# Designs tried in a protein design chat: VH-VL binders against q8d2j8. Part 2

Target 1, 144 residues: q8d2j8
Amino acid sequence: MNKFIKKINFIKNFSSCENWEEKYLYIIELGNKLSPFPEKFRKNSNLIPGCQNDSWIYLIYENTKKIKFYGDSNSLIVKGLIAIIFILHEDLKLSEILTFDVKPYFNKLSLTNYLTPSRVQGLSSISKFIKKSARCLLIKEKIL
Below, E stands for the ipSAE of ESMFold2; O stands for the ipSAE of OpenDDE; V2 stands for 0.75 times the mean of E and O plus 0.25 times the DockQ between their complexes.

## First folded at step 1 (VH-VL)

Design b9 (framework fv_reozalimab_arm2)
Fold by ESMFold2-Fast, scan of step 1:
Structure b9 (fold): chain C 144 residues (1-144), chain A 121 residues (1-121), chain B 110 residues (1-110)
Amino acid sequence: as target 1 above (144 residues)
Amino acid sequence: QVQLVQSGAEVKKPGSSVKVSCKASGGTFSDYAISWVRQAPGQGLEWMGGIIPILGTANYAQKFQGRVTITADKSTSTAYMELSSLRSEDTAVYYCARVPDYYDTSGMDVWGQGTTVTVSS
Amino acid sequence: QSVLTQPPSASGTPGQRVTISCSGSSSNIGSNYVNWYQQLPGTAPKLLIYSNNQRPSGVPDRFSGSKSGTSASLAISGLQSEDEADYYCAAWDDSLSGYVFGGGIKLTVL
């Protein structure tokens, strides 16, 4: 339940993978653990621009007033990268997401050493889109 | 750069099986997936299936499920497509092609030269 | 039969602009990126456009792609004789869980 511990455990588990093949499989596994993406949210407004594979992110408040992160992708690896971005943000308040810098974590995990340039750009696009989604949700809450 | 080299032409009898190979040079299977596409004489392109070698997982077009098996040998950087219960309608050129990721929207950016398979009575 | 629909043929003269259409449904073009392939006689297909409108290295600027709803188009400006080829659109289909091609269009340069 503690999202910060989940983030720390992710970093430990990823770092403990023996080689790139283990890391790749772990990324795929993380994507498989994402909650099913509701089809009603699979629309162009939630499509991540700049990703080579069709990918979606949607943020919404739950009954407990915590943010639910929904994500999906037609690419197994991109789905896993979305899951990583969620793990890095799930412990943050909505306003904190707007200023959060994922770069130190990418460096710590050496993700760029294992990904093609297009996938590295995809991580950047996903990060920027989650900030846009957070800003939209903040505006929506203030209006409502 | 990655290059895909396919096995030579095959002539097969109806009811038999054919196994076409696709050897990758440059790079590793960890960096891409392999798709198989065929083209009958004078006809269009038809996707048969693909494999992500590092995961050992293959996905097949519905039309070929039960008849096609796609495998990969990471130690030799070679992908294989085996088609069973051959019919005359299976006479075609069979291509392997690289996909940077199984669902990559970049499509198939590197293609093998093609393997002609003729099914004759 | 092909899942995506393309006209069987098109023609143009050098210097002309030619547009090739591709029609699909919500489960393929409507939900996923479109790729375009060029096939010269006797050769393997070549990736011409990916992600709806992106060009691989080595593909001239005169080739461009676009997508609207469940349809896609390939535009060739400044048509040249070496553009005479078969052109295929393609996309992933969510309902079939597979990659699907259009029937292909034969472009003749007069």
Scores: ipSAE 0.006, ipTM 0.528, lowest interface PAE 12.5, mean pLDDT 84

Design c1 (framework fv_rilvegostomig_arm2)
Fold by ESMFold2-Fast, scan of step 1:
Structure c1 (fold): chain C 144 residues (1-144), chain A 123 residues (1-123), chain B 110 residues (1-110)
Amino acid sequence: as target 1 above (144 residues)
Amino acid sequence: QVQLVESGGGVVQPGRSLRLSCAASGFTFSSYGMHWVRQAPGKGLEWVAVISYDGSNKYYADSVKGRFTISRDNSKNTLYLQMNSLRAEDTAVYYCAKDLYDFWSGEYGMDVWGQGTTVTVSS
Amino acid sequence: QSVLTQPPSASGTPGQRVTISCSGSSSNIGSNTVNWYQQLPGTAPKLLIYSNNQRPSGVPDRFSGSQSGTSASLAISGLQSEDEADYFCAAWDDSLSGWVLGGGTQLTVL
C-alpha cells in the first residue's frame, strides 16, 4: 500500500463514495496501489485456500518492527479486497494481528451489502489466511 | 477494431438446450462486463443477463432466471449463454454487448454490440 | 408490457425538432442514469446517448438527452431522413437488479 493511505482516511474516502459504482472503482484502485508481488513468494504455501480466483498473501519483516504485506490475485476486485484487509492491519504488531477482528469494519463500511456471497466468503478466507501467515512468521521469529 | 461475433444459434424444439458463444477482439476482454440482450421478431429489445469483468457477479432478467446461465472464459476472450428448458417465447435474435466502462458491474450501459445470432424455438 | 414507458411512434419532417419521452420510477430512472439506443432497420442497436446526456464518439450533436426526476427525453434537432429508426431508452433498476428498457419508439421521417 502507499504510505499516504491510513485506516482512517480509507474509511472516510470509502464512505464518501456516493454509490456502489464509485466504491467498486475505489476498491480496484486500492488493489492497484499494492506493492508488486515478488515471484519468489508465488508458491502454493502462500495461496489462499477456498478463494474462487487464485490469490496470494505473504508477510515478512521489512525491519525488526515493520511488517511488509504482499498480496496479489487473478481477480482485480479480490486484489482490492486484499488491499483493504492490509489497510486494516497495517499499524498492528504481529501478535495483534492474531486477535484482530475485521467484522466491525466490514459492518461499518457495509461491504457485505455490495458483495456477492462468494466475495463475502472471500473476505473471511483472506482474514483467516493473514492470521495463518502471521502465526508462521511468529514461529520463525521464535526459532531465530 | 473492437468486434463481437455471436454464434451457436439455430432451430431447436421446446424443452431442449442451446449454448451461445460470443468471441471478442480489439479490447481487453477481461476488463469489461458483458451483456446478453435479445429481440423477438418484430418486437423491442429485452435485456437478458450481465456478467462482471471477473465473473464474480451475475444478474438475470426474471424471465430467464433458473433456466439461463451466463459465463465467460477470459483466457479465450469468449462470453457464453447456456440456455436450458427453452420455450417458444425465447425465440429471438440474441446480441452480446460490451459494458460501457471497464471494471464496472454493468450498470452504465452497452457501447459495442455484435451482429446477433438467431434462436428459433419451435416444434 | 415494458417497465419503462415510451410512445410507440413519433414523426416529423426534415429540419424539425422531435422529442421522444421515457417514463420510469424511483428504482430506475430516479436512481440511475439513462441510455438511449438507435436501431436502424435490419441492424444491431447502436449506443446514442449514455449517462443521461453524453454522446459517444461519432454521434452528431443534434442528438441530445435530458433527465428530470423519474423521466428522460431524447431530442433530435435538424431531423434527417437517416434518423428514421426505432429508439429505446434503458436504465438499471435497483429493485430488479437488472436493466429495464422502454418498448421502443418508431420514428418516421415524413
Scores: ipSAE 0.000, ipTM 0.503, lowest interface PAE 16.2, mean pLDDT 84

Design c10 (framework fv_rilvegostomig_arm2)
Fold by ESMFold2-Fast, scan of step 1:
Structure c10 (fold): chain C 144 residues (1-144), chain A 120 residues (1-120), chain B 110 residues (1-110)
Amino acid sequence: as target 1 above (144 residues)
Amino acid sequence: QVQLVESGGGVVQPGRSLRLSCAASGFTFSSYGMHWVRQAPGKGLEWVAVIWYDGSNKYYADSVKGRFTISRDNSKNTLYLQMNSLRAEDTAVYYCAKDYIEYDYGMDVWGQGTTVTVSS
Amino acid sequence: QSVLTQPPSASGTPGQRVTISCSGSSSNIGNNYVNWYQQLPGTAPKLLIYDNNKRPSGVPDRFSGSQSGTSASLAISGLQSEDEADYFCAAWDDSLSGPVLGGGTQLTVL
């Protein structure tokens, strides 16, 4: 499992960083808490489109009660952004991920104010790709 | 190498039935979802139906729901479309298409099409 | 009756850049990836762009895709006579539980 903090504590900690340099380092720290990405899932079908650096997401059930989120990136900041998206989606049901809107959280955190246009597009791509991954997992759950 | 070949098209009267087939080769058919897409003469593309890799889940366009049935036989690498209660509006070239990578809705391989004409 | 909106026609001369727009809603392009299909006269459609901006093997790099909000665009640089075809955008629609397509854009190379 990922060693993530809870959503509410993440929001508090991120908001408590005094400047962008502290926020940047915190994002990288969150990326370091992602579980190791299994090489068997490092396929083109799990590659996130629109990211400047190769980045991957894969969702699977750890057991019938909980979704396991795997993510990785060749970019430390993108890996951290993936971790943030996971924090925002953890404890959601598979069907809830399909309709979840991350934009209110990005606004609350002023996250996009500090990112380059390329990173903002990357964040959008990550958000779309987690929905695609959830759809694939939902299909497998209903067939099995 | 990867190929889809449709067959079974023809001329039928309104209210009758027709069954289309799509023979797949060059890929592991049982690992991919499959689509039917149609195109009326001089018109654009209209998605008709999709079936998941194992045949358990199926989705249909509202225009064909209740009349058409998509099915597959993975042992024969063949996709089917059973068309009942045919209408003049069903006149089109019918394409069989492979879903892009596991369960994605994009279609990376298409057949040549088979023509269905519903006429009185 | 197409769910996604495209201009019915577009034109250009050889060597020019042309763009084809595609407009949708939050349930399709706003929430899902966009694919583009090329259909040469008398032939089956061919996948030209997938996942908004990626090209399948064999598609020239002068074809590119983009997506912003509920809209997408296909760009063709260095237009050639062989590009004269119908172009269709497509995306999964969450409300309809299936792919939806645009009405198609007939591109004429003058």
Scores: ipSAE 0.006, ipTM 0.522, lowest interface PAE 13.9, mean pLDDT 84

Design c11 (framework fv_rilvegostomig_arm2)
Fold by ESMFold2-Fast, scan of step 1:
Structure c11 (fold): chain C 144 residues (1-144), chain A 123 residues (1-123), chain B 110 residues (1-110)
Amino acid sequence: as target 1 above (144 residues)
Amino acid sequence: QVQLVESGGGVVQPGRSLRLSCAASGFTFSSYGMHWVRQAPGKGLEWVAVIWYDGSNKYYADSVKGRFTISRDNSKNTLYLQMNSLRAEDTAVYYCARSPYDELLYWYGMDVWGQGTTVTVSS
Amino acid sequence: QSVLTQPPSASGTPGQRVTISCSGSSSNIGNNYVNWYQQLPGTAPKLLIYDNNKRPSGVPDRFSGSQSGTSASLAISGLQSEDEADYFCAAWDDSLSGPVLGGGTQLTVL
């Protein structure tokens, strides 16, 4: 079970960090709270294309209506960004993930202002990959 | 509270080697990227090298590539710069500085600096 | 030689506003964020501005930064005698895979 905070609490906590140093450490802390990534899922099919550092995401049903999110990265900050993306998607159905836009949240938090253009591309890659993973689960369930 | 202290500087002949150290205290050293930055007498700042929080990645200025090696020992809260094949142009005060990990290093900038250690390369 | 271009000197009188420019290219300032460092005589540099226009804790709001295209500027309002220092701009350079710095601007408070 993931020990992730709710989206609203994440936004509050991140916005309450007074400087980038605190925000950076908070992002790393979020990454450290991810469930351990199972080695059996560390395959090329689960590797996020376009990320500078090897990064993995795997989605599975814990039961018929609950999604379990697994993520890892060789970069502490990318691992934290994966955790943030998971927090933003945690309460969504698979079909909702396909149309969910993370940009309003990134803008509200000014998150892209704290990231290099390369890291912003990484966020885009992570967002695209989670949609691809959701599509695969929907097809497996024969919903779409 | 948060402090960086450089050591290991001195006078050395061209072609020789020196190893600089930077001792960190007052913060979780293993959570920060670390830099070496130098300043020649009467000149501006020149970035030398960076090492990521866990030692997994390193980048160097073109002027020092193949000659200098950055390393760290997180168990000792210490950063190192091994300087080989020293040239007169390497004469400078060498500062260590901390910043956030990865490509984010230059967003916050280098927020804590040591006092510097002087390296003089002369015959 | 410095990759980013700054004027070698700048001057002002107490209470006035001084601006220091920094010029780069598309591979550095044009695509990445700018930091500014202050170096008082005989001391180590101090981070003054990061992410183009943000201040670390303890830096007075009279210091501000801006960036447009391939150039950046540091503005110091309400200039004080203790602001007499060297100021350096810096940015990551995509072509060099590392940060680059300006040559520094020596600010004299008249």
Scores: ipSAE 0.000, ipTM 0.505, lowest interface PAE 14.6, mean pLDDT 83

Design c2 (framework fv_rilvegostomig_arm2)
Fold by ESMFold2-Fast, scan of step 1:
Structure c2 (fold): chain C 144 residues (1-144), chain A 121 residues (1-121), chain B 110 residues (1-110)
Amino acid sequence: as target 1 above (144 residues)
Amino acid sequence: QVQLVESGGGVVQPGRSLRLSCAASGFTFSSYGMHWVRQAPGKGLEWVAVISYDGSNKYYADSVKGRFTISRDNSKNTLYLQMNSLRAEDTAVYYCARDWYEGDYYGMDVWGQGTTVTVSS
Amino acid sequence: QSVLTQPPSASGTPGQRVTISCSGSSSNIGSNTVNWYQQLPGTAPKLLIYSNNQRPSGVPDRFSGSQSGTSASLAISGLQSEDEADYFCAAWDDSLSGWVLGGGTQLTVL
């Protein structure tokens, strides 16, 4: 089951929120739609550096050919930001994730205008960590 | 002048229902989220609920989930709190407050004078 | 039961500096900014500080806020008799999806 909305629908819905209060609640709602994070993946190797709250990302092949994105955070807003990053990457191949630039989407939505400086840094850390996770999965695929 | 005026409080028996109202004036009510916050006699403040500017999003304190419903009527500049299955521990002064935000900064910048709810034992 | 922890009381004399602490966790103060509310006897609360350290229009610069990790502090310099009030810290809690407040600190100006 695909639990993420398409990136075009996310952009539309986020733009339809008229104020930060609505955008904030929508971001939290997106985080709540993430698949439960398996406890066996809750390791330091999957911990995102630079986030105020402990946050994790792990990528795996669910059915050999489809990437499953797992993410969690002790912060519901950070969990929502992870969900946004996943929405932007879900339709990409592992090799495409490595070169994908999220900045045009952040600019289009003025997302960083609604975040504290620490959360802007966290968003950058999440973006970098998903590329690291994708590369780790590619290496595992080639070894196996 | 920006003003919030609560009404609808009173003495009610346990298990009964009560509806509070908050009348807003002096600002564009439909542009702001709104909160309910309560204060038990001699105690501190406890946040109860928030509703978005258009009524599409609502959040509640765990202590009132399933019993209280926050709503608004933007055509009447009025906020409501429907309180069902009232308990003695719901006895408090209930304040309505305007949700203030600027980017990622937010708080409750305008408060009403409060309305008293007493749930008899 | 308050989610955020404040001392129940604080005191000072006119002209002194008093500090009120507020302790939370990763899901509230550690992830979100802190607001401070002042409640004068017999009145509704008033927003005193937002975003850890910002003052609304009309709040004198004697009031300041700070935040570090999972804790926050309100400082009142040049204490005046009219500052005698209850002070509450508040933050959004990501785990509870709601606002949480401290139990309040009753400030007495001696």
Scores: ipSAE 0.000, ipTM 0.492, lowest interface PAE 18.8, mean pLDDT 83

Design c3 (framework fv_rilvegostomig_arm2; at its last look DockQ between E and O 0.18; V2 from the best seeds 0.00; counts 0 for: pae E 11.1 > 2, placed apart)
Fold by ESMFold2-Fast, scan of step 1:
Structure c3 (fold): chain C 144 residues (1-144), chain A 122 residues (1-122), chain B 110 residues (1-110)
Amino acid sequence: as target 1 above (144 residues)
Amino acid sequence: QVQLVESGGGVVQPGRSLRLSCAASGFTFSSYGMHWVRQAPGKGLEWVAVISYDGSNKYYADSVKGRFTISRDNSKNTLYLQMNSLRAEDTAVYYCAKEGLYYDWSYGMDVWGQGTTVTVSS
Amino acid sequence: QSVLTQPPSASGTPGQRVTISCSGSSSNIGSNTVNWYQQLPGTAPKLLIYSNNQRPSGVPDRFSGSQSGTSASLAISGLQSEDEADYFCAAWDDSLSGWVLGGGTQLTVL
């Protein structure tokens, strides 16, 4: 099962880290709590464009009304950033994911202040790709 | 202040093994990925291997896969390269290098040691 | 052979601007940032540029980097005799899951 914390608790815990080194380690810890990525989903259609290292996202319904978020990356920090994006979206319906704005949370976490421009672009790419994944899943569910 | 010191190089015959060490000081060793990079006499740089901050991830150049093993001991601030089945083409100066970004290994190498020479000769 | 392509040599006179090119592919320079390393004769390499165009502390502003598509360039303005060195570009390669480097450019200050 998804062992994610609630987004409010995540923000509290992240803000409690005293320096950027602790925040980086915490981000990596979050990545380590992602469910193992199934190899059958590791295809080009699920590859996130614009990330520094190969990274994948795939969404499915684990059961009716529950979305399972799968993510992985060849970079520990990018994997952690994927986990953060999942935490921010975990309680949303597919239709809500399409319109959700992550920017206020990035500002609250000061992520853009401590990441290089390429890492900030990576966050943007992950955010856009989760909306694409949600749209694909929504279309599948409406047809079936 | 930040310093990397390689050791363990020498002259060795083809097919044999050698272990290189890199002693780190002046930074929190356990927070950074570490690399090995080599340079054959009169040639360019060739990346060899990287190990993540906690040792959980390792990547190798195709030329050394199955023969070389990278490892680290965070309690001793030391990086290792175990080199097996050595070939004449492995003759090079071997540098250890520190990752430039916390907990990453694909960002770049900001501090380099002075290198240790490995000569594989019959 | 090297995965990234650099000219084997470059030259200039003191005060001139010299540019060193580096060509790769979509799996390396096209997807990841480029680093440049300087190696003075008889010394270990030194990080000169990271993240395409950023300079570490202590690197003069006459060194600059740029990247476009699958290529990158290192520019050295106000060339000085102390810049005589080998210069290497490097990028992480997603297909190889490892760092790839250029063959190096030997810069001669005439």
Scores: ipSAE 0.007, ipTM 0.604, lowest interface PAE 9.2, mean pLDDT 86
Fold by OpenDDE, look of step 2:
Order: C-alpha cells, then structure tokens, then sequence
Structure c3 (fold): chain C 144 residues (1-144), chain A 122 residues (1-122), chain B 110 residues (1-110)
C-alpha cells in the first residue's frame, strides 16, 4: 500500500541526481510516500534498537501472501532510508528476506558515502530488524 | 529567495534577559532545522544552538546550557532565542541560520541572516 | 580554544593555489562531514563547502574540500583578490551533541 516506485526506477532516478542535495531531497520525498504508520503498531516491540532516532517497523503477512511494510521515524532522512529499504525488498518472499543484503545496493548508489557512521549503523539496524520480523512471520505462518 | 532577518538585539546589563527573533521567508520553514551562531567582536564564530524542524529536539553549546532556550513558531515562520542570565562574554553578533537540507544536523548551516548585535555591559 | 584547529592566517598571490587545514578529533571530523564557511569583511558568513567536498550553487569550482581521518582541508585554486576573507571549518561533534567550528583563518591576497 506504500506509494513506492519500482526498484529499477528508483535506481535510475537516484542515479540521475546530480549532487548530494538532490539525492537527499529525493530520499526525503520517498519517506513521505510511506503509508501512514498505524498507532496500534507504535509499540516498543516495533522500535528499532540502535537507531539514532526513534524508528518503528512492522511487517504484515496478508492472506494473499503479500508482505505489507510499515515504517516511521522521528527523522525525515531515516524515514527516507526506510522507504529505500522497503523498495529494495519489493516482491521478496519472507524466506528471501532472511538472506537479502541491502549493502550492495547502497554501495552501488554510493549512498553510504554521504552518511555518517551513525546513520550507516542505523541502516544495519533497520535491516536486521526486518529480518527478525520476517523470521517471526515465517514461524507464525508455520512456514519455518 | 531565502531570507532570514534577526531582531531583538540591544544593550543590557549583566544578569538581565533578552529575546531574539528571526523571521524566515522564501522557504518551507517547518521543514528545516534552524541554528543560532554568534560572533564576539573581532573573534571567530561560535555555534550556540539548534532546533529540529518540528521543535521536538534541541541542542545547545555548553557555554549557554541552562541559560538560553531556542524555540520556534512554525505558524509564524519565526525562530527565537531566549537569553537569560546574560554575561559579558555573551556580547556578540547573533546570526540565525537555516539548516542546509531537510532535518539532518550533519549538514549544518546553509543560509545566514545579517545578524543582530547583543551587548552585555555594566 | 576552538575545538577544531585552523592556522590563524594564510596568504597567497593572485593565481596561486592555497590550502587551509582543519584538525579535529574522532568525535567530530572523524565521524561527521565538514562544512566550510567564507566570511568577507563586514558581512555574514556564507556556506562555501558542505559534506566535505560539495559546492553550493554559485560557488566556483576553484574551491574544493577534502577530508581524511580527523582532518580536513580547503583548497583555493587560481586565487583572486575577492577571496580575501576569513574561512571557518565546522563539523558536528557526537560527544558534545553540537556543532564545533575552527578558530578561523584569515586569508590575505598579496
């Protein structure tokens, strides 16, 4: 339900940005396209540990076997980074999420070159949290 | 065109209070963090404080902690600096500055105002 | 007294290349990006370089920035008379939770 563009279009658009300012604004724009984060999901159990700013992620496995991603943050840039991570996970199965690595994509886009070490650590924390959530869903659905 | 106009400066005695204002225009004020930076006569720049785009987070230099309060009214596109317990060493030109990008303090001050002068003397 | 250390002065002749150094620590330049500001006499500071080496619109490409470890450097190529100004480096400090600046470098064009 997120208003995300396709992964391939994201890569093209991001790569077409001329400088970090344009990239940054594009990231913020992506964050603004996140689906509203339901208040019922804003719990400590969904709070991402190790993130520089309070951030939340929640995954729903729908009856159609589609994964719905919810995310929010008190930081605009982090919201955008969450959106990017969600885009990168598009069309992945729960089992595939467990082994999916976003780092190659961030390196390809040179995105990490513009982030502080703390922000980079935040990305890692987000990725780990998504994997953990996916694992929990797999168990809940008796797939794993 | 981004414009920042500081006001509220003046001459005050030590121990007194003063409130500075910064009127912003030419950009979406509520989307950016804002800074105060000061410069004593003939000296370098000293960062004073920063406030997030929505006012939820604030940080201060150690030299002003407990005495100064940064705030903002996004409905008025105005940044404030409440200065209490003023000291002689607070004498400076005070600049307001817009964060360079959407809220991320790692990118620092972008556009600066022309400043307002604060003089603390007995 | 400033957290970041700059030489108090620098000089060069027109057309010359000059560099201004900025030394910090692991909690500021070592962990965060560096900005450079230009302050012409009697004026407010102007952003010259952000994110270590990015130039805002209107800044000539003869200005460049670099960062390595806990140090940063501003390079000015093809020095011009209008470049005579004070230059300040700045970075966020994680330990202080605030921005820190250098003491400034007064650049004279001879």
Amino acid sequence: as target 1 above (144 residues)
Amino acid sequence: QVQLVESGGGVVQPGRSLRLSCAASGFTFSSYGMHWVRQAPGKGLEWVAVISYDGSNKYYADSVKGRFTISRDNSKNTLYLQMNSLRAEDTAVYYCAKEGLYYDWSYGMDVWGQGTTVTVSS
Amino acid sequence: QSVLTQPPSASGTPGQRVTISCSGSSSNIGSNTVNWYQQLPGTAPKLLIYSNNQRPSGVPDRFSGSQSGTSASLAISGLQSEDEADYFCAAWDDSLSGWVLGGGTQLTVL
Scores: ipSAE 0.006, ipTM 0.623, lowest interface PAE 10.2, mean pLDDT 88
Fold by ESMFold2, look of step 2:
Structure c3 (fold): chain C 144 residues (1-144), chain A 122 residues (1-122), chain B 110 residues (1-110)
Amino acid sequence: as target 1 above (144 residues)
Amino acid sequence: QVQLVESGGGVVQPGRSLRLSCAASGFTFSSYGMHWVRQAPGKGLEWVAVISYDGSNKYYADSVKGRFTISRDNSKNTLYLQMNSLRAEDTAVYYCAKEGLYYDWSYGMDVWGQGTTVTVSS
Amino acid sequence: QSVLTQPPSASGTPGQRVTISCSGSSSNIGSNTVNWYQQLPGTAPKLLIYSNNQRPSGVPDRFSGSQSGTSASLAISGLQSEDEADYFCAAWDDSLSGWVLGGGTQLTVL
């Protein structure tokens, strides 16, 4: 999927919401569209440290050398935020993930201003965990 | 029910310090951000500060930046406001308030305490 | 001076509909949702409306909120004597990185 097309559709759909309840429900809808999180990867090693809500992220190469992002959370809004972060990382190479910054996109949509300080810190924790996971995959790729 | 009880107010001279406390009960304190809001005598409400659930993020009104510090102790279910270099204009009733969530989405302050009075006077 | 602008007073008779305005800017109401707080005499503020138009449990439906552009409005229909209170609007401000409030509107019934 082309990240330019997905980002445009996300920005357009989010901007078309008239009130915060519609924006909130759209974020939850995006979270519900995440691929099911494989239960064999629902382990403590895949829990995001420092998040108050239990949240899991797992990155893996699929059969075609495409990176697959799995994510889940016991919070509906955090799960939706994970989905948005995945949209922003779509089609990035592992090396590009290491330097990618999601905060300018959240700021441009004024999305972070609807989040508690706790949720803003959660974005940092999620971003750090994605970069850690990407480094692990990159190291394994160079060994193989 | 959610209850918030402020304490530590009093009469102090300009340039002195006070520390306010807010004792929280009836909810999981460590899961919510917390606010301080003040109201000068006969005046409206002025937001002062907010702190994230784990204390890692803090925001302040410009009027108090550099003088006030918000903090929390999640093991004691207590919110604090350290007020240094107090001025006459800091005279107010100080309220603590709990962050509200709807479908885990923050909408700001939902439950308020009864307030504690700070008077800065010679 | 308050960042959000409200009329300092409003009045009506029992049964009347009254509206309280709240004017802001693109950095606050234009980008963020509005809350309304009611403060009865001698008491702490109480959340009346959140997220522009949502009522917490226990707030009767004769209280309603709306937002358009950089302004918000609180409407009270079927005005009652117990509605005498101060009413404050509030929103997050992107440029100030904090909550901003109106100066309050003192509502008098009868």
Scores: ipSAE 0.007, ipTM 0.586, lowest interface PAE 11.1, mean pLDDT 84
ESMFold2 (binder alone), look of step 2: mean pLDDT 94; pTM 0.952

Design c4 (framework fv_rilvegostomig_arm2)
Fold by ESMFold2-Fast, scan of step 1:
Structure c4 (fold): chain C 144 residues (1-144), chain A 123 residues (1-123), chain B 110 residues (1-110)
Amino acid sequence: as target 1 above (144 residues)
Amino acid sequence: QVQLVESGGGVVQPGRSLRLSCAASGFTFSSYGMHWVRQAPGKGLEWVAVISYDGSNKYYADSVKGRFTISRDNSKNTLYLQMNSLRAEDTAVYYCARDFYGSGTDYYYMDVWGQGTTVTVSS
Amino acid sequence: QSVLTQPPSASGTPGQRVTISCSGSSSNIGSNTVNWYQQLPGTAPKLLIYSNNQRPSGVPDRFSGSQSGTSASLAISGLQSEDEADYFCAAWDDSLSGWVLGGGTQLTVL
């Protein structure tokens, strides 16, 4: 189903790109498929620290406990990296996001070998920020 | 605005106890790890302790382990440092600071600092 | 004393580039990122650089960081009198399960 297909499709498509130019274009394409970021969530509390270009993530529940992932960036490549992180997390429950390790996927795809040092740092910041966003959402659900 | 305000400092005799508080405002306190860092007069910074966002993990500098206890009350947005068996070497300004993350063994950097509260241990 | 090693002092003249070193081991700088804190006289510390080379909003691009192996460096270009301060490097240490800091470098603008 959806969860199985999503991660497998990403890995398959990324691996079938012949060169790094094609991989960059594919990453940008993934970013373009993200849902539009609502302006009301574009505030400092949702700004990802450690990204060279301003970037945002916001998580909410919708459709009976289904997590909706919103993300955006002033950088097309960073927006694509956010989309990759979302693909790796979108099938997880909130509690699973808190402990999920993305490193096995990065290693299998050698993703960090093809990114500049600032983008590698950005990936790390995005990965940490999604866990922070998940904790915020978990607290809201327990308090509200 | 994001703010951290320390309180509870003072002058105490060696062997006594003191409890410091750090009141947080302007952010979701329960989503962040929190640190205590101290600075003796005319000296550099010395890290004291950290607590994870939910209070389940705590780590201490060897110099304070067994004497100091870090804790938090997320319902009151307040961080605490219980200092027992105080020594002259504990004389310092104590800062509380917010960690970017703060879960398990993952701590990254202190992005917001309070102005500090002074603890003087003297006879 | 301090787990991370910094020179106790550094100096420069206005407009020059100054570099402050920070050396550690495989359990701290070798496996975790380095941050730098600036402390102006009489004030609380302020985050200056995080994740080896990133600047918080409001920190001028004159400040930059780098890391290689078990060492890190803070570089200040176009040195200004307002940069007179103490600078501290810091990193998480896996073996100690705690944060470690350098002893601090007092920067004097001549």
Scores: ipSAE 0.000, ipTM 0.516, lowest interface PAE 15.7, mean pLDDT 84

